# VH-VL binders against C2 domain-containing protein 3 (C2CD3): the designs that were tried, part 11

Target 1, 169 residues: C2 domain-containing protein 3 (C2CD3), of Homo sapiens (Human) (q4ac94r1171to1339)
Amino acid sequence: SSGLLDVGLRYRRSPRTAEGVLAARTVSISVQIIRACGLQAAAKALAEREPALQFSATVGVNASVTTHLSFLPQGEQRRTHPVACSFCPEFSHHVEFTCNLVTQHCSGEACFLAELLEFAEVIFAVYHENTKSASDIISIESCKEYLLGVVKVPTKELLIKRSGITGWY
Key: E = the ipSAE of ESMFold2; O = the ipSAE of OpenDDE; V2 = 0.75 times the mean of E and O plus 0.25 times the DockQ between their complexes.

## First folded at step 5 (VH-VL; framework fv_libivirumab)

Design g5 (from b02 with heavy chain Y57N, light chain Y31H L55Y; at its last look DockQ between E and O 0.02; V2 from the best seeds 0.00; counts 0 for: pae E 21.3 > 2, placed apart)
Fold by OpenDDE, look of step 5:
Structure g5 (fold): chain C 169 residues (1-169), chain A 121 residues (1-121), chain B 112 residues (1-112)
Amino acid sequence: as target 1 above (169 residues)
Amino acid sequence: QVQLVESGGGVVRPGRSLRLSCAASGFTFSDYGINWVRQAPGKGLEWVAIISYDGSNKYYRDSVKGRFTISRDDSKNTLYLQMNSLRTEDTAVYYCARGYDFLTGYYFDYWGLGTTVTVSS
Amino acid sequence: DIVMTQSPLSLSVTPGEPASISCRSSQSLLHSNGYNYLDWYLQKPGHSPQLLIYYGSYRASGVPDRFSGSGSGTEYTLKISRVEAEDVGVYYCMQGTHWPYTFGQGTKLEIK
């Protein structure tokens, strides 16, 4: 069971001064979640363990995608709107994560964002929502969602380029 | 595939003007700052000018300030360098180079093939 | 302007032997974010420059691991562990920390 997730990652520039001195203390990492494909195989595989997914595995899943930067708190996780009844959902979702240039996530010493990005990853998780798609993130506890797949994209590539990235899960 | 193709070079007399173009393809042009870098015959590389990704910022080396103007047309994926009051010391191969700035640092990850500008009496 | 000084300006190397090029800046290239924005470029004969190393020590895509960059502050070094014929060309360091961006004089590498 595998699928394709089409995503884009970009480092959003901070304006340079004439002196080339860093003026901003934060930067933005832009994430685009474009589309997914091949979700039926994942749904069918999951349906073997979850009979409640038998119907959805046939007609289409209600897909949403969570995005998390590995070095940010869990509370910073973002989620797309659900796309109903599709094995190839188009999300066209854009989200930006604000990142501090200097953080204390490293062992007591100042840790620079560039160092974090060298070893960090963006984690995408594709979920199937229950028949009544949950639009409220605070009500996730009461909603049944099923993990269809996960894509992990190393952020080190942001050190060298802006690009669209395709992943398999 | 990222491509940068320079054009507009030629032979001109001192004091004349010339306009260079750099056609970009294979990437989202509007997401990147673009640079001009030149190389005089048998000499090293020399940064000339840069235009930011949104065109809001432009910087020049001192020797070309007031004479050269860098601009871009994102609808055409094209970078320009208007060179006025050309001098013999402006003779060089002119490269356009895509810039990448991470945390306000900068490097040139892709270069064009260059176009030759010759200023001579 | 930041003055970039390379040494040597030329070197001849036997294939398989190591090579080392130094680059010195007149001012520190260490950015407040902890990185040194010193790049290395190679211009092969008859070709455009190509990026080898960025941010002092990171290899660009497709660059063999026999190339390595090191240094900080005002002193930097490009090393080639085993020189090959395809490594012939002129190597340039460039600082991308201060306006205006400036290159070293270039180091011409030839094969003996």
Scores: ipSAE 0.018, ipTM 0.606, lowest interface PAE 6.8, mean pLDDT 86
Fold by ESMFold2, look of step 5:
Structure g5 (fold): chain C 169 residues (1-169), chain A 121 residues (1-121), chain B 112 residues (1-112)
Amino acid sequence: as target 1 above (169 residues)
Amino acid sequence: QVQLVESGGGVVRPGRSLRLSCAASGFTFSDYGINWVRQAPGKGLEWVAIISYDGSNKYYRDSVKGRFTISRDDSKNTLYLQMNSLRTEDTAVYYCARGYDFLTGYYFDYWGLGTTVTVSS
Amino acid sequence: DIVMTQSPLSLSVTPGEPASISCRSSQSLLHSNGYNYLDWYLQKPGHSPQLLIYYGSYRASGVPDRFSGSGSGTEYTLKISRVEAEDVGVYYCMQGTHWPYTFGQGTKLEIK
């Protein structure tokens, strides 16, 4: 409702094993971050809370997107390049997450990746990146980026759809 | 693991100077505003100063303005507090504290262990 | 400067029982951006302070769910649903809405 993110998710065998030598029976989750739209509404909503965003909410945001699989550590998240001054940025960004077929769950018991994907999500966070050019005498500016929105896409359909998951979220 | 380690405290006479250091590790130092907070013996917490993430803005409580200078060296991941013209009321444990909130640099989510400054004649 | 007034200044609680600490500010802490910049910190004996609650009601990472914050404007409350021995220490509220940042006087929590 504050904007949309056009993404694709795909499942495929790991390319790191060219001739059958396996690195712990791994597969790849391919995430494509294509574009966003409607970011002005999100920027305007934030500008009501953060006056420093008033200019960006009028002319365009410097958008970037982080991507994280819910069952992987935060250090596995990835980030797009920023796209300057737009409410409908085109990212055309692709990232691969290499996953073991047998992984450990939060309970400490071993399980297959497929069991994790049944309940997991891909989490996208859309940010406006401040250029560090703004300085306010009245307020303290300590951060470089502002969260515009979060999109969560369930991964369970990857288990049954050969072509993956694509669309607007 | 986020760590903040203060050093440079000691015992000095009124009118003298000290420089406190705060060594930071486990996070991207240049993304955060950092604060000094002090606690006099047997007393509560008192905010002292903040420096913005890029070093362009510095703010001080009135009682230290003109005597204390906060600074940062991002190449060394180190925060400094230059304390000149020290007074007995500056006697305290000095903590550095990281701001968590991207908007304001407060929410002191990680604190150092503190370094003790004693100003006595 | 904004005066932050805590009550009580000391509190003795039987383990397993609830505790409540209030904090009142001399001006509203509602910032023009819509947030109430009110934090709660715990300083355990011999330790540096640690963040418990921010924005009036959000629990910091690793803080047990028995801690909760509420309130808005000028009145805020920290509640501990079931006090444990490890909760002993001094609790401070702090406002970050107005220059300069200011702390309450502290509330010492002891086990009875």
Scores: ipSAE 0.000, ipTM 0.454, lowest interface PAE 21.3, mean pLDDT 78
ESMFold2 (binder alone), look of step 5: mean pLDDT 94; pTM 0.960

Design g6 (from b02 with heavy chain D31Y Y57S, light chain W99T; at its last look DockQ between E and O 0.43; V2 from the best seeds 0.00; counts 0 for: pae E 17.7 > 2, grease 19.4 > 18.9)
Fold by ESMFold2, look of step 5:
Order: structure tokens, then sequence, then C-alpha cells
Structure g6 (fold): chain C 169 residues (1-169), chain A 121 residues (1-121), chain B 112 residues (1-112)
């Protein structure tokens, strides 16, 4: 509840490409991960339960953001490069999810992408990664990421707004 | 459950007007283009008009251009067809049909039960 | 306007036997996105039309597996692998590639 994430979402039909007809059967959902702010409060709150974060909560976090569409497999998630030592990182990252215009439900019935977007969400997860030290080299089991927050943005407005969805969440 | 219910049909003389309504429920009306399709007694199906999801684009078959106006009121989940200068060849059952592709609205995955328009002298 | 021509215009089929209906368009229905916008509708006696097949070959939800669509460009076929009593009615193909959208003239299917 303390941090904010500035994102943009757009729906685009891909024009015919060099790949021809197969590429024309797909649609792109463009996701921009622009920036975050307020991460110090999130890091401090987490540091109350995670002593390993106390230094990062003072100096800055090494932030990265994962994103995925709720109707795609988790393996389709995408990730920004990390931005080191900041509580207000600028990612300026663009992710494009290629989706079929017509998809199949697992029952074998086909559906249009619009039916999926009606109830879908874009899910963003913001992580901190501790910097590697000499002790991290010795103990691989102790190296991990720390979840700072999760943001979910419904996709249904893409069906209405041609310019897409943008703002802080 | 997706439902479309037409109303406003009746018997009128040539040259008169009628307004058809199509009440929609069970889906987000503002996401879809909607069509009117008609069927003369004992005849096949004939597309009449389409309105885009936001109402910005409207298309008509040639025989009704200038006489018919398609419109929508998303606050009431209702599609309309204003039919002016009616002719005997406009006699038909009129169906509203949901177009699926939200950019074009080209195919008709759900249909109403129809309302009958009879134009006779 | 794109003219849609169905054949045959009438079929009488023994229950349990297959049926096949063809539809020809005066122009290719292939759209720039790689899909053929060709639909099949069934109008049962006394009812409004219902969607069976869209984009040439995809079954609408709730449509039995015995219905299949095939074809591309200007030639399309609807097949019923085993006709049942509830399949009686008039079958229409329709193109959705360009306005005005146009239907074939219909194929009436009856049980012998």
Amino acid sequence: as target 1 above (169 residues)
Amino acid sequence: QVQLVESGGGVVRPGRSLRLSCAASGFTFSYYGINWVRQAPGKGLEWVAIISYDGSSKYYRDSVKGRFTISRDDSKNTLYLQMNSLRTEDTAVYYCARGYDFLTGYYFDYWGLGTTVTVSS
Amino acid sequence: DIVMTQSPLSLSVTPGEPASISCRSSQSLLYSNGYNYLDWYLQKPGHSPQLLIYLGSYRASGVPDRFSGSGSGTEYTLKISRVEAEDVGVYYCMQGTHTPYTFGQGTKLEIK
C-alpha cells in the first residue's frame, strides 16, 4: 500500500509482417513499465521481518519488475533489468505479449481474445535482489530475491480505450 | 447469459416510420459492435446495418441507406433502428445480433428472437 | 458486394448418415490478418439463427463435434458426420470480410 508503480497498457493488432499470414493472426498487448516510487517505505516495512534488508532499506533497493497476463502460462512472464540502489527507479521498459486473436479453451472450444481480456489482469511483481558479497559466494543457498509488492491492473478497459490505460497503481 | 430482446415491430403503411429497440443483457454492451439482420417471409437472411462498439462507425446495406439509422445508448444497454420511409420490401422479421470482433463486429455469435415489421397498404 | 453461393439448396438425409454443404464466395474471404471470415449459421424451424462455425473452421461454444467446417479463399464446406433429428433447418454461410456482410441463399436440411 506504500509504493506506487507507473505503467501503461495498450492493445494493438499487429499489421502484416515479413513473416506473413502467421504473424497477421496475432495481436500484441504492449506493457510499459515506466517507473516506481515509494519503495523505501516498502523496504522498511519488510525489513522489520527480514534483517537482511535493513541496509537496503536505508541506502536503496536493486529493483526489478516481473509482469505477466493472467491468462498466459507463468512461463510467459517477462522481467525488467534491475535498477540498482534506488527507491524511485526508472525502468522505461517495454514488454510485448503476442497473443492469438482466436484461442482455444482447454475444452477444445475456441474463443476470441476479447473474451479473455474482459476478466484478465496484468500482474506486476516488484523485487529486490541483495548485492553479492564474499559471503554470498560461499553460500549459494542464502541468495534470494525479496518481494516488495504486487500490483494487478485489469485489462477490460483496453476493450474501450483506443489510447490504452496508463497511470500510477 | 447473453440475451438480446427486440421490440417495436408492427404493421404500418408505406412511407411511415417505426423505431426498433434491442435490449441487451448478460454482457458488457459497450464492448461490442451490434448488427441488424432481417428475414422476409419465406426468404433468407439479409444483413441491414452495423454500429461499432463506441458508435463512431455505422454501415448500412445500400437499399436502406438514407432511410434507416442505427444508434445505441450504452447507459440503457439498448440498440435502436430508426426506419423511415418504409417500403413493402422492408417487410421482415428483424433480429439484432452481437458482433464479436470489438474493432469490426463482423460475425454474429448471439441473436435475439426477432420482431416483425409488416409494411402493407 | 461479395456473392455467396450455397449448394445444394436442399438436402434430405437419412438419420445417422453424413451431410455436406458447400459455399462459394465471389471473392477471396482471406483478410490481411490471415483469417478467412466465413461463418455458418443454422436456423431451426421457428427459431432465430444460431452460430455454428466461425472463421471457417472454429466451432462455436455448445456446438457438437459432429459439425465441422473447412475451406479457405473462395471455397468452404460444412460437414455433419452423423445427422440427427435436431439438425433439421436451414443452413447459411456468411462472409464477414467486408461490408456489406452477405449470406448465402440457404440450404434446407430435412430428415427422410
Scores: ipSAE 0.000, ipTM 0.472, lowest interface PAE 17.7, mean pLDDT 79
Fold by OpenDDE, look of step 5:
Structure g6 (fold): chain C 169 residues (1-169), chain A 121 residues (1-121), chain B 112 residues (1-112)
Amino acid sequence: as target 1 above (169 residues)
Amino acid sequence: QVQLVESGGGVVRPGRSLRLSCAASGFTFSYYGINWVRQAPGKGLEWVAIISYDGSSKYYRDSVKGRFTISRDDSKNTLYLQMNSLRTEDTAVYYCARGYDFLTGYYFDYWGLGTTVTVSS
Amino acid sequence: DIVMTQSPLSLSVTPGEPASISCRSSQSLLYSNGYNYLDWYLQKPGHSPQLLIYLGSYRASGVPDRFSGSGSGTEYTLKISRVEAEDVGVYYCMQGTHTPYTFGQGTKLEIK
């Protein structure tokens, strides 16, 4: 309730034959991170617990957004570039996740992507990076990230909508 | 649990029409392609038709083209097979089968109990 | 149309013994995406067909590991490592590469 994230998700279908057979082993989920708003409230809330955020909560946060598909390994997580000193950052970030049409669970049972997507979600996490602009090694080690908020978008709608899903979350 | 229940079977004369229904439950119907498969008495399985998850694609076996129409009503979670100009060779148990792949409807992971269609003079 | 040919058409097996069913297609079922679009179904007496194996070698949910599918191109095999009484029925292979989807003739498995 502290802020909103404007995102777009598209399911890029693999080519099909005239007979309706998928021609590719993988598909892509395209994620667009457009902008966020209302991040000041989140920053202020955190500042109550972390005095180091007091200045940022007043002037602007250095926001970045991580994106993760719930059914993919954590290593597949992507992150936007940080937008400095803004409570309403525009990211204009595009990322595509390659997804196998057929995957294997730990149980050894195969699962199709369609089934995964029905119950999966895209997880967005908005972070504030308390870093100094200097590319100093010492500065990098002192960098601390603060979670401003999390957005979870169900992927089930990607199974229905050809154009994908977009909106504020 | 996933369920498919066929209905609408019966005994009809050649040349008549019959409409089969398949009521789906236990899953998001609109996410899946659905097939009709039939089995003549004492014979093997024969694929009849498929409709894609969004209804944009339909395919038929040659022997039923122009006579059968597959359709779906996602608001009712129901698959249909309109059978016109029925022939004696259309006599069979008709199964609806869910395609696991939501785009193509390929491979049938769940089957209904079937409904019997008998075409006889 | 793609023609599917099963062999044998009938099989009598002693419980506990292995069984093997072959399926041949008139053209390759290996698609450019690397998958073989070949399924195995079992129809037990008085029941609807049920999926056993899909895409050549993947077991459907709930299918015991004593069932296995193998093969590629035009030759496929369904194996049952230890046949049980509950395995009685008619087995069908099906190609899903091109419509019309076509089934093999079926293989009737009986217990000795």
Scores: ipSAE 0.015, ipTM 0.600, lowest interface PAE 8.2, mean pLDDT 86
ESMFold2 (binder alone), look of step 5: mean pLDDT 92; pTM 0.946

## First folded at step 6 (VH-VL)

Design k05 (from d05 with heavy chain S99T R101T Y104W; framework fv_levilimab)
Fold by ESMFold2-Fast, scan of step 6:
Structure k05 (fold): chain C 169 residues (1-169), chain A 121 residues (1-121), chain B 111 residues (1-111)
Amino acid sequence: as target 1 above (169 residues)
Amino acid sequence: QVQLVQSGGGLVQPGGSLRLSCAASGFTFSSYYMSWVRQAPGKGLEWVSGIYSGGSTHYGDSVKGRFTISRDNAKNTVYLQLNSLRAEDTAMYYCAKGTWTYLWSGYFDYWGQGTLVTVSS
Amino acid sequence: DIQLTQSPSSVSVSVGERVTIDCKSSQSVLYSSNNYLNWYQQKPGQAPQLLIYYASTRESGVPDRFSGSGSGTDFTLTISSLQAEDAAVYYCQQYYSTPRTFGQGTKLEIK
């Protein structure tokens, strides 16, 4: 792989309801995170900054990925489940973001969303989730997260490719 | 490589009809907005009509009710049917491709070579 | 309908000079952070070619001597170090609303 994350992006119009009524004027932006690879270098750098993580990083990382659309609030972020002990974790993660269409300039033209997508990006942040073990209890609440890397994918190609955007980034 | 090849056009009498064709290649035709823009001899550009990927159409006020834009996605071709032609419809007609797909038109990045329509008795 | 007015209607300049063409819109074509205004170049006997979109972004393959500026209602196309092949008619166009409209054109002649 040439990149850190193998991802896919696609948009589509929301379907009609069972009663034949059109859904609200919305579009779904679909995001797939298939896998990450080549996390060895990031893990080595992390272990040198955080000595307590050295042995965890040499076994593999517990990777999770957050997805953020640059034009949506941080509260709309999504996160994968962590994949334990791997430098090439496979997430097979799929989420959809529902975005409103605005046609205030031209009848039938979704000018507002198109202009946002022209200059927007999908931001993926890759983390290592270090779960501190306790003799009696192991809890996700003991987990600390450490940033491994950030991948930004422009959304402009969603305006020109029906099949969407796919590949390593 | 994107290419738009136009055909049709010619000399026609007032009240007559013509059908212009624009054959597209080098892109996924069915996804893109297509438009017709005309230019009378020695004059400026005038937008005539447009058709979205979904089939919605718009027309300039001077041609509403007389011209019809349509597309055949299987043939990668957009058409402009000219009816009830008048002397003032005499112009070079250009086919133009929008930059956006589906619900959006965008700006015009590629143009056909033009088709001359002359309306005279 | 949005009306675009260009000035001057024609201009004659020498190779190597700088030329500016203005385009005024009857209403703002600014939405959010983008101006929905384009510039096209048309040489005699040829179809128009896109030069600038979003008022200031050069189309791929367009020489750096072409630049666009302005916002809202007032826009300018600048050609620095004019070359002989730049003799053409230049049009501004808005894609903010339907119908799409063009300026009347500016004829650029090289002395």
Scores: ipSAE 0.000, ipTM 0.503, lowest interface PAE 12.2, mean pLDDT 81

Design k06 (from d05 with heavy chain W100Y Y102W S105E; framework fv_levilimab)
Fold by ESMFold2-Fast, scan of step 6:
Structure k06 (fold): chain C 169 residues (1-169), chain A 121 residues (1-121), chain B 111 residues (1-111)
Amino acid sequence: as target 1 above (169 residues)
Amino acid sequence: QVQLVQSGGGLVQPGGSLRLSCAASGFTFSSYYMSWVRQAPGKGLEWVSGIYSGGSTHYGDSVKGRFTISRDNAKNTVYLQLNSLRAEDTAMYYCAKGSYRWLYEGYFDYWGQGTLVTVSS
Amino acid sequence: DIQLTQSPSSVSVSVGERVTIDCKSSQSVLYSSNNYLNWYQQKPGQAPQLLIYYASTRESGVPDRFSGSGSGTDFTLTISSLQAEDAAVYYCQQYYSTPRTFGQGTKLEIK
């Protein structure tokens, strides 16, 4: 069924060789945000809450998405560029998080990354950036953000599926 | 494999009405933006109207209030209802498919063969 | 409304020669690192066909001799080695804002 966000997640360790495996202390978690869709309902709700934005919501929203791995600090968030005037924006956004194989959770105990991924999530927050329309784009510094939706994708399957996780959420 | 087959054109007097149809095949019709673009004889292209996968519509200023775009996803067909026609609406009308599934219109990757609308007394 | 102006309005060139068609936008069509500018080819009696999108990305099946360049307000379509089959009218189009607008077209004739 149609979710809000079309994403892909992959877990990658250091490249292997035919002669052996390089011992790695880090891995990369690859996140792709391909597109969002079905933003009409969220835009309508936003326009009702914020009448001043009726014009923006009529032709689409200026959507951007933040990506947060639940076990990383908030400062490690990534953000897509905004896509103007669309209810189904295509981001074609790719970002990688470099993570230590052994890290510490909030209690101060050392923990293997694989153990964290059993219980972790990738959290996507979809925002409308307050720009009147594509033709009226103003500086990012003065933009106000309005939350349209939140999508949470469990990372547990990254441990068991070599091909990663792909689909609508 | 993608096909857009148009019908419904013809000769009509000023003030008259016509309904254009564009039957789609070879793709998941309900997931794509559909548009109408017209071309007056010997002139360039003018975007007329569009309808998103979710049903939202928009129109060029010259046709607002007179033309209505709609779609029937069960029949894989997009329509353009032309009302209060004027001599300057005389054109070849093309339907065109948006390039991205469930996304904004993007570019138009496939076009119908066109249907001629002539408004003359 | 964004106005697109093409130049030249018409051009006549021999097979094998290079031809360039320019498209100037009244305002920038650059947003989120993408130029929302397309190029279409229309042969006599036929519907337009997509050649280039995002200013420089060639559509699948379009010959390598076609290329697009530019950013912001100034764009160019280049045909590096003209073939007889390239005789057509070429249109630029912006999808940065509503209404979607087209250039007036450039007629390319083969000598």
Scores: ipSAE 0.000, ipTM 0.456, lowest interface PAE 18.7, mean pLDDT 79

Design k07 (framework fv_levilimab)
Fold by ESMFold2-Fast, scan of step 6:
Structure k07 (fold): chain C 169 residues (1-169), chain A 125 residues (1-125), chain B 111 residues (1-111)
Amino acid sequence: as target 1 above (169 residues)
Amino acid sequence: QVQLVQSGGGLVQPGGSLRLSCAASGFTFSSYYMSWVRQAPGKGLEWVSGIYSGGSTHYGDSVKGRFTISRDNAKNTVYLQLNSLRAEDTAMYYCAKDYRVTIDSGYTTLYFDYWGQGTLVTVSS
Amino acid sequence: DIQLTQSPSSVSVSVGERVTIDCKSSQSVLYSSNNYLNWYQQKPGQAPQLLIYYASTRESGVPDRFSGSGSGTDFTLTISSLQAEDAAVYYCQQYYSTPRTFGQGTKLEIK
């Protein structure tokens, strides 16, 4: 189906050896954000609500993407570097989240990570970053972000698909 | 030295509106998430709303659609616009600064490290 | 939303005694060896003040008599050798997920 983000998700045990895999108490969930495309519509909508950004929207957006796993602390987000002036930015971004296998709690009861993944999702938020120019040296670290869109990818197929979850969302 | 100085508030009738202000100093205001937390008389604390440095907002379910958080980074001020006020909105409203650590390409949100003095809002007929 | 339940709702103890306040979370707030749970102290007429973060790490300037323990869903704030100045309401708070939520509070009175 039509999508904004080309992503990949994989579920892997942290240890490399077969013996280590059997003894593992944690796993890695790897997230790859390859690119975004078709940001023209989102940019147009943003420019209509934020007239001061009209100029930026005509030349592309300065896109960055945050990744959040719904069962992890909201503050444990990861963010891509921004890609300037593009409606189809290529991020080539890869991050890993370390997750406990057996010591998760659901409604006060201990449960396995696999049970959480059946109802969880990976949340991607796409932002436009409006940064201060290099000529404004007193504000070189100042930037503002504007939400362009949110993409949610269910994790339920992550444990059963050999190749992981890949494609446009 | 970090300071959060609040203003606004007062007595208003049900259905009325108020705007609360929180003026910040002593830190790079534009870089931090800011929150509003309220406390009804004799009751506990309730998180109301938060705003990221770039303007993205979050609201508690009890106030969603009625309250609007905003910020003016040039004035180092965060605002809370209260609309369609109800008797149950009567509370002391605190603004709070989020303590955050940037790690690699992400961040970890830890706690509220500084709080304003509070602004009383009373909704009564 | 994550719900935090504190017990007791109120407690009255004498100076020099030990008190424990419990906080139970409706779901785990543990990630990667860190418990995303804080404790705040609120004295009458004042804004809350941070005491403990990461369930057991004391904030700078907080006396040694305050300690936090627990993991996952069950947490405890302990005040050893109470002093008169410790009379306050104590709140646990989670920052694991949004919305951030607080316990209902425990009122500590000194006899």
Scores: ipSAE 0.012, ipTM 0.569, lowest interface PAE 8.8, mean pLDDT 80

Design k08 (framework fv_levilimab)
Fold by ESMFold2-Fast, scan of step 6:
Structure k08 (fold): chain C 169 residues (1-169), chain A 125 residues (1-125), chain B 111 residues (1-111)
Amino acid sequence: as target 1 above (169 residues)
Amino acid sequence: QVQLVQSGGGLVQPGGSLRLSCAASGFTFSSYYMSWVRQAPGKGLEWVSGIYSGGSTHYGDSVKGRFTISRDNAKNTVYLQLNSLRAEDTAMYYCAKGYTVTWDSGYSTLYFDYWGQGTLVTVSS
Amino acid sequence: DIQLTQSPSSVSVSVGERVTIDCKSSQSVLYSSNNYLNWYQQKPGQAPQLLIYYASTRESGVPDRFSGSGSGTDFTLTISSLQAEDAAVYYCQQYYSTPRTFGQGTKLEIK
């Protein structure tokens, strides 16, 4: 939360059909991860505890970022491709989360997505990983990951700013 | 062939400490979420703690600040350090393996596909 | 936290009969067509075993007589033709949010 990630968040409503009927009762939450910076300090601190990271702390980390919406299952997180050997990686990553406009409350009452967004966060976790093969999905699960940092961005302003939320976090 | 073998339980007095161990085999341990779930005698299941492949940890509200989950990927072992034990911590403690499905840019659901045999922890005076 | 409530708390049925166990969540566990609701079986003196994940997908090795259904907040586990070995406590569990939570359990006894 000291300006490590340059991100953009947008709330996009479901479009109406030509007849004025909604195509779907869903909305998209658009997430952009443009770049990260300042990873050298985190990498050096981590390398003091993990000697295997000493080279990466000197020359650059293999950074990837996971995106998690606090009100969605943790299993529905997204991940950027890793950017090799950089302390200021450029991701240019864009992903959309499809969310129901209205959800069910436990008592059977409706709960609007807007109510969830007032108290929710987008959680970004920045990792360093040793890459085995970019084309092999199994390699993603087999790579050892080291947490470099966590950035949390409140979603409250997505409800009141049409242009969305953008900046360093 | 997945196997989780637990150890480290026993009888302790209130305020005491124990460390539970769960040794894994038959899968790439470092790649999977590991969890602890407990069951008090005659009661239902209660999730206690979890640790992701990347090292992030989570705890149930009743144990936060007292229990610590950790893993040693070189030894294929997950641990649960129990401190400041109370009578209500008396339970069978199960180690459980999570299963995560992955696709190009994301993950899917986690569920517990394998469980250890359980380790009994008894806290009494 | 998401609360899971099971009904009934216990049931006694004969071999060959059909039984249904219900699980209601305090909020929806549905996202992108997937219900993050699992079912586990626990026999006396044993660790729980996964039966069903994604509300309706049967785990490998689980007999065809077990099936799961439902969506959002209301879920059902069905055992179509009971066998003696099905005597156990059954738990639903959600992974929609942390903390992960379980239902209180349903004890199934065979007459």
Scores: ipSAE 0.000, ipTM 0.519, lowest interface PAE 13.4, mean pLDDT 79

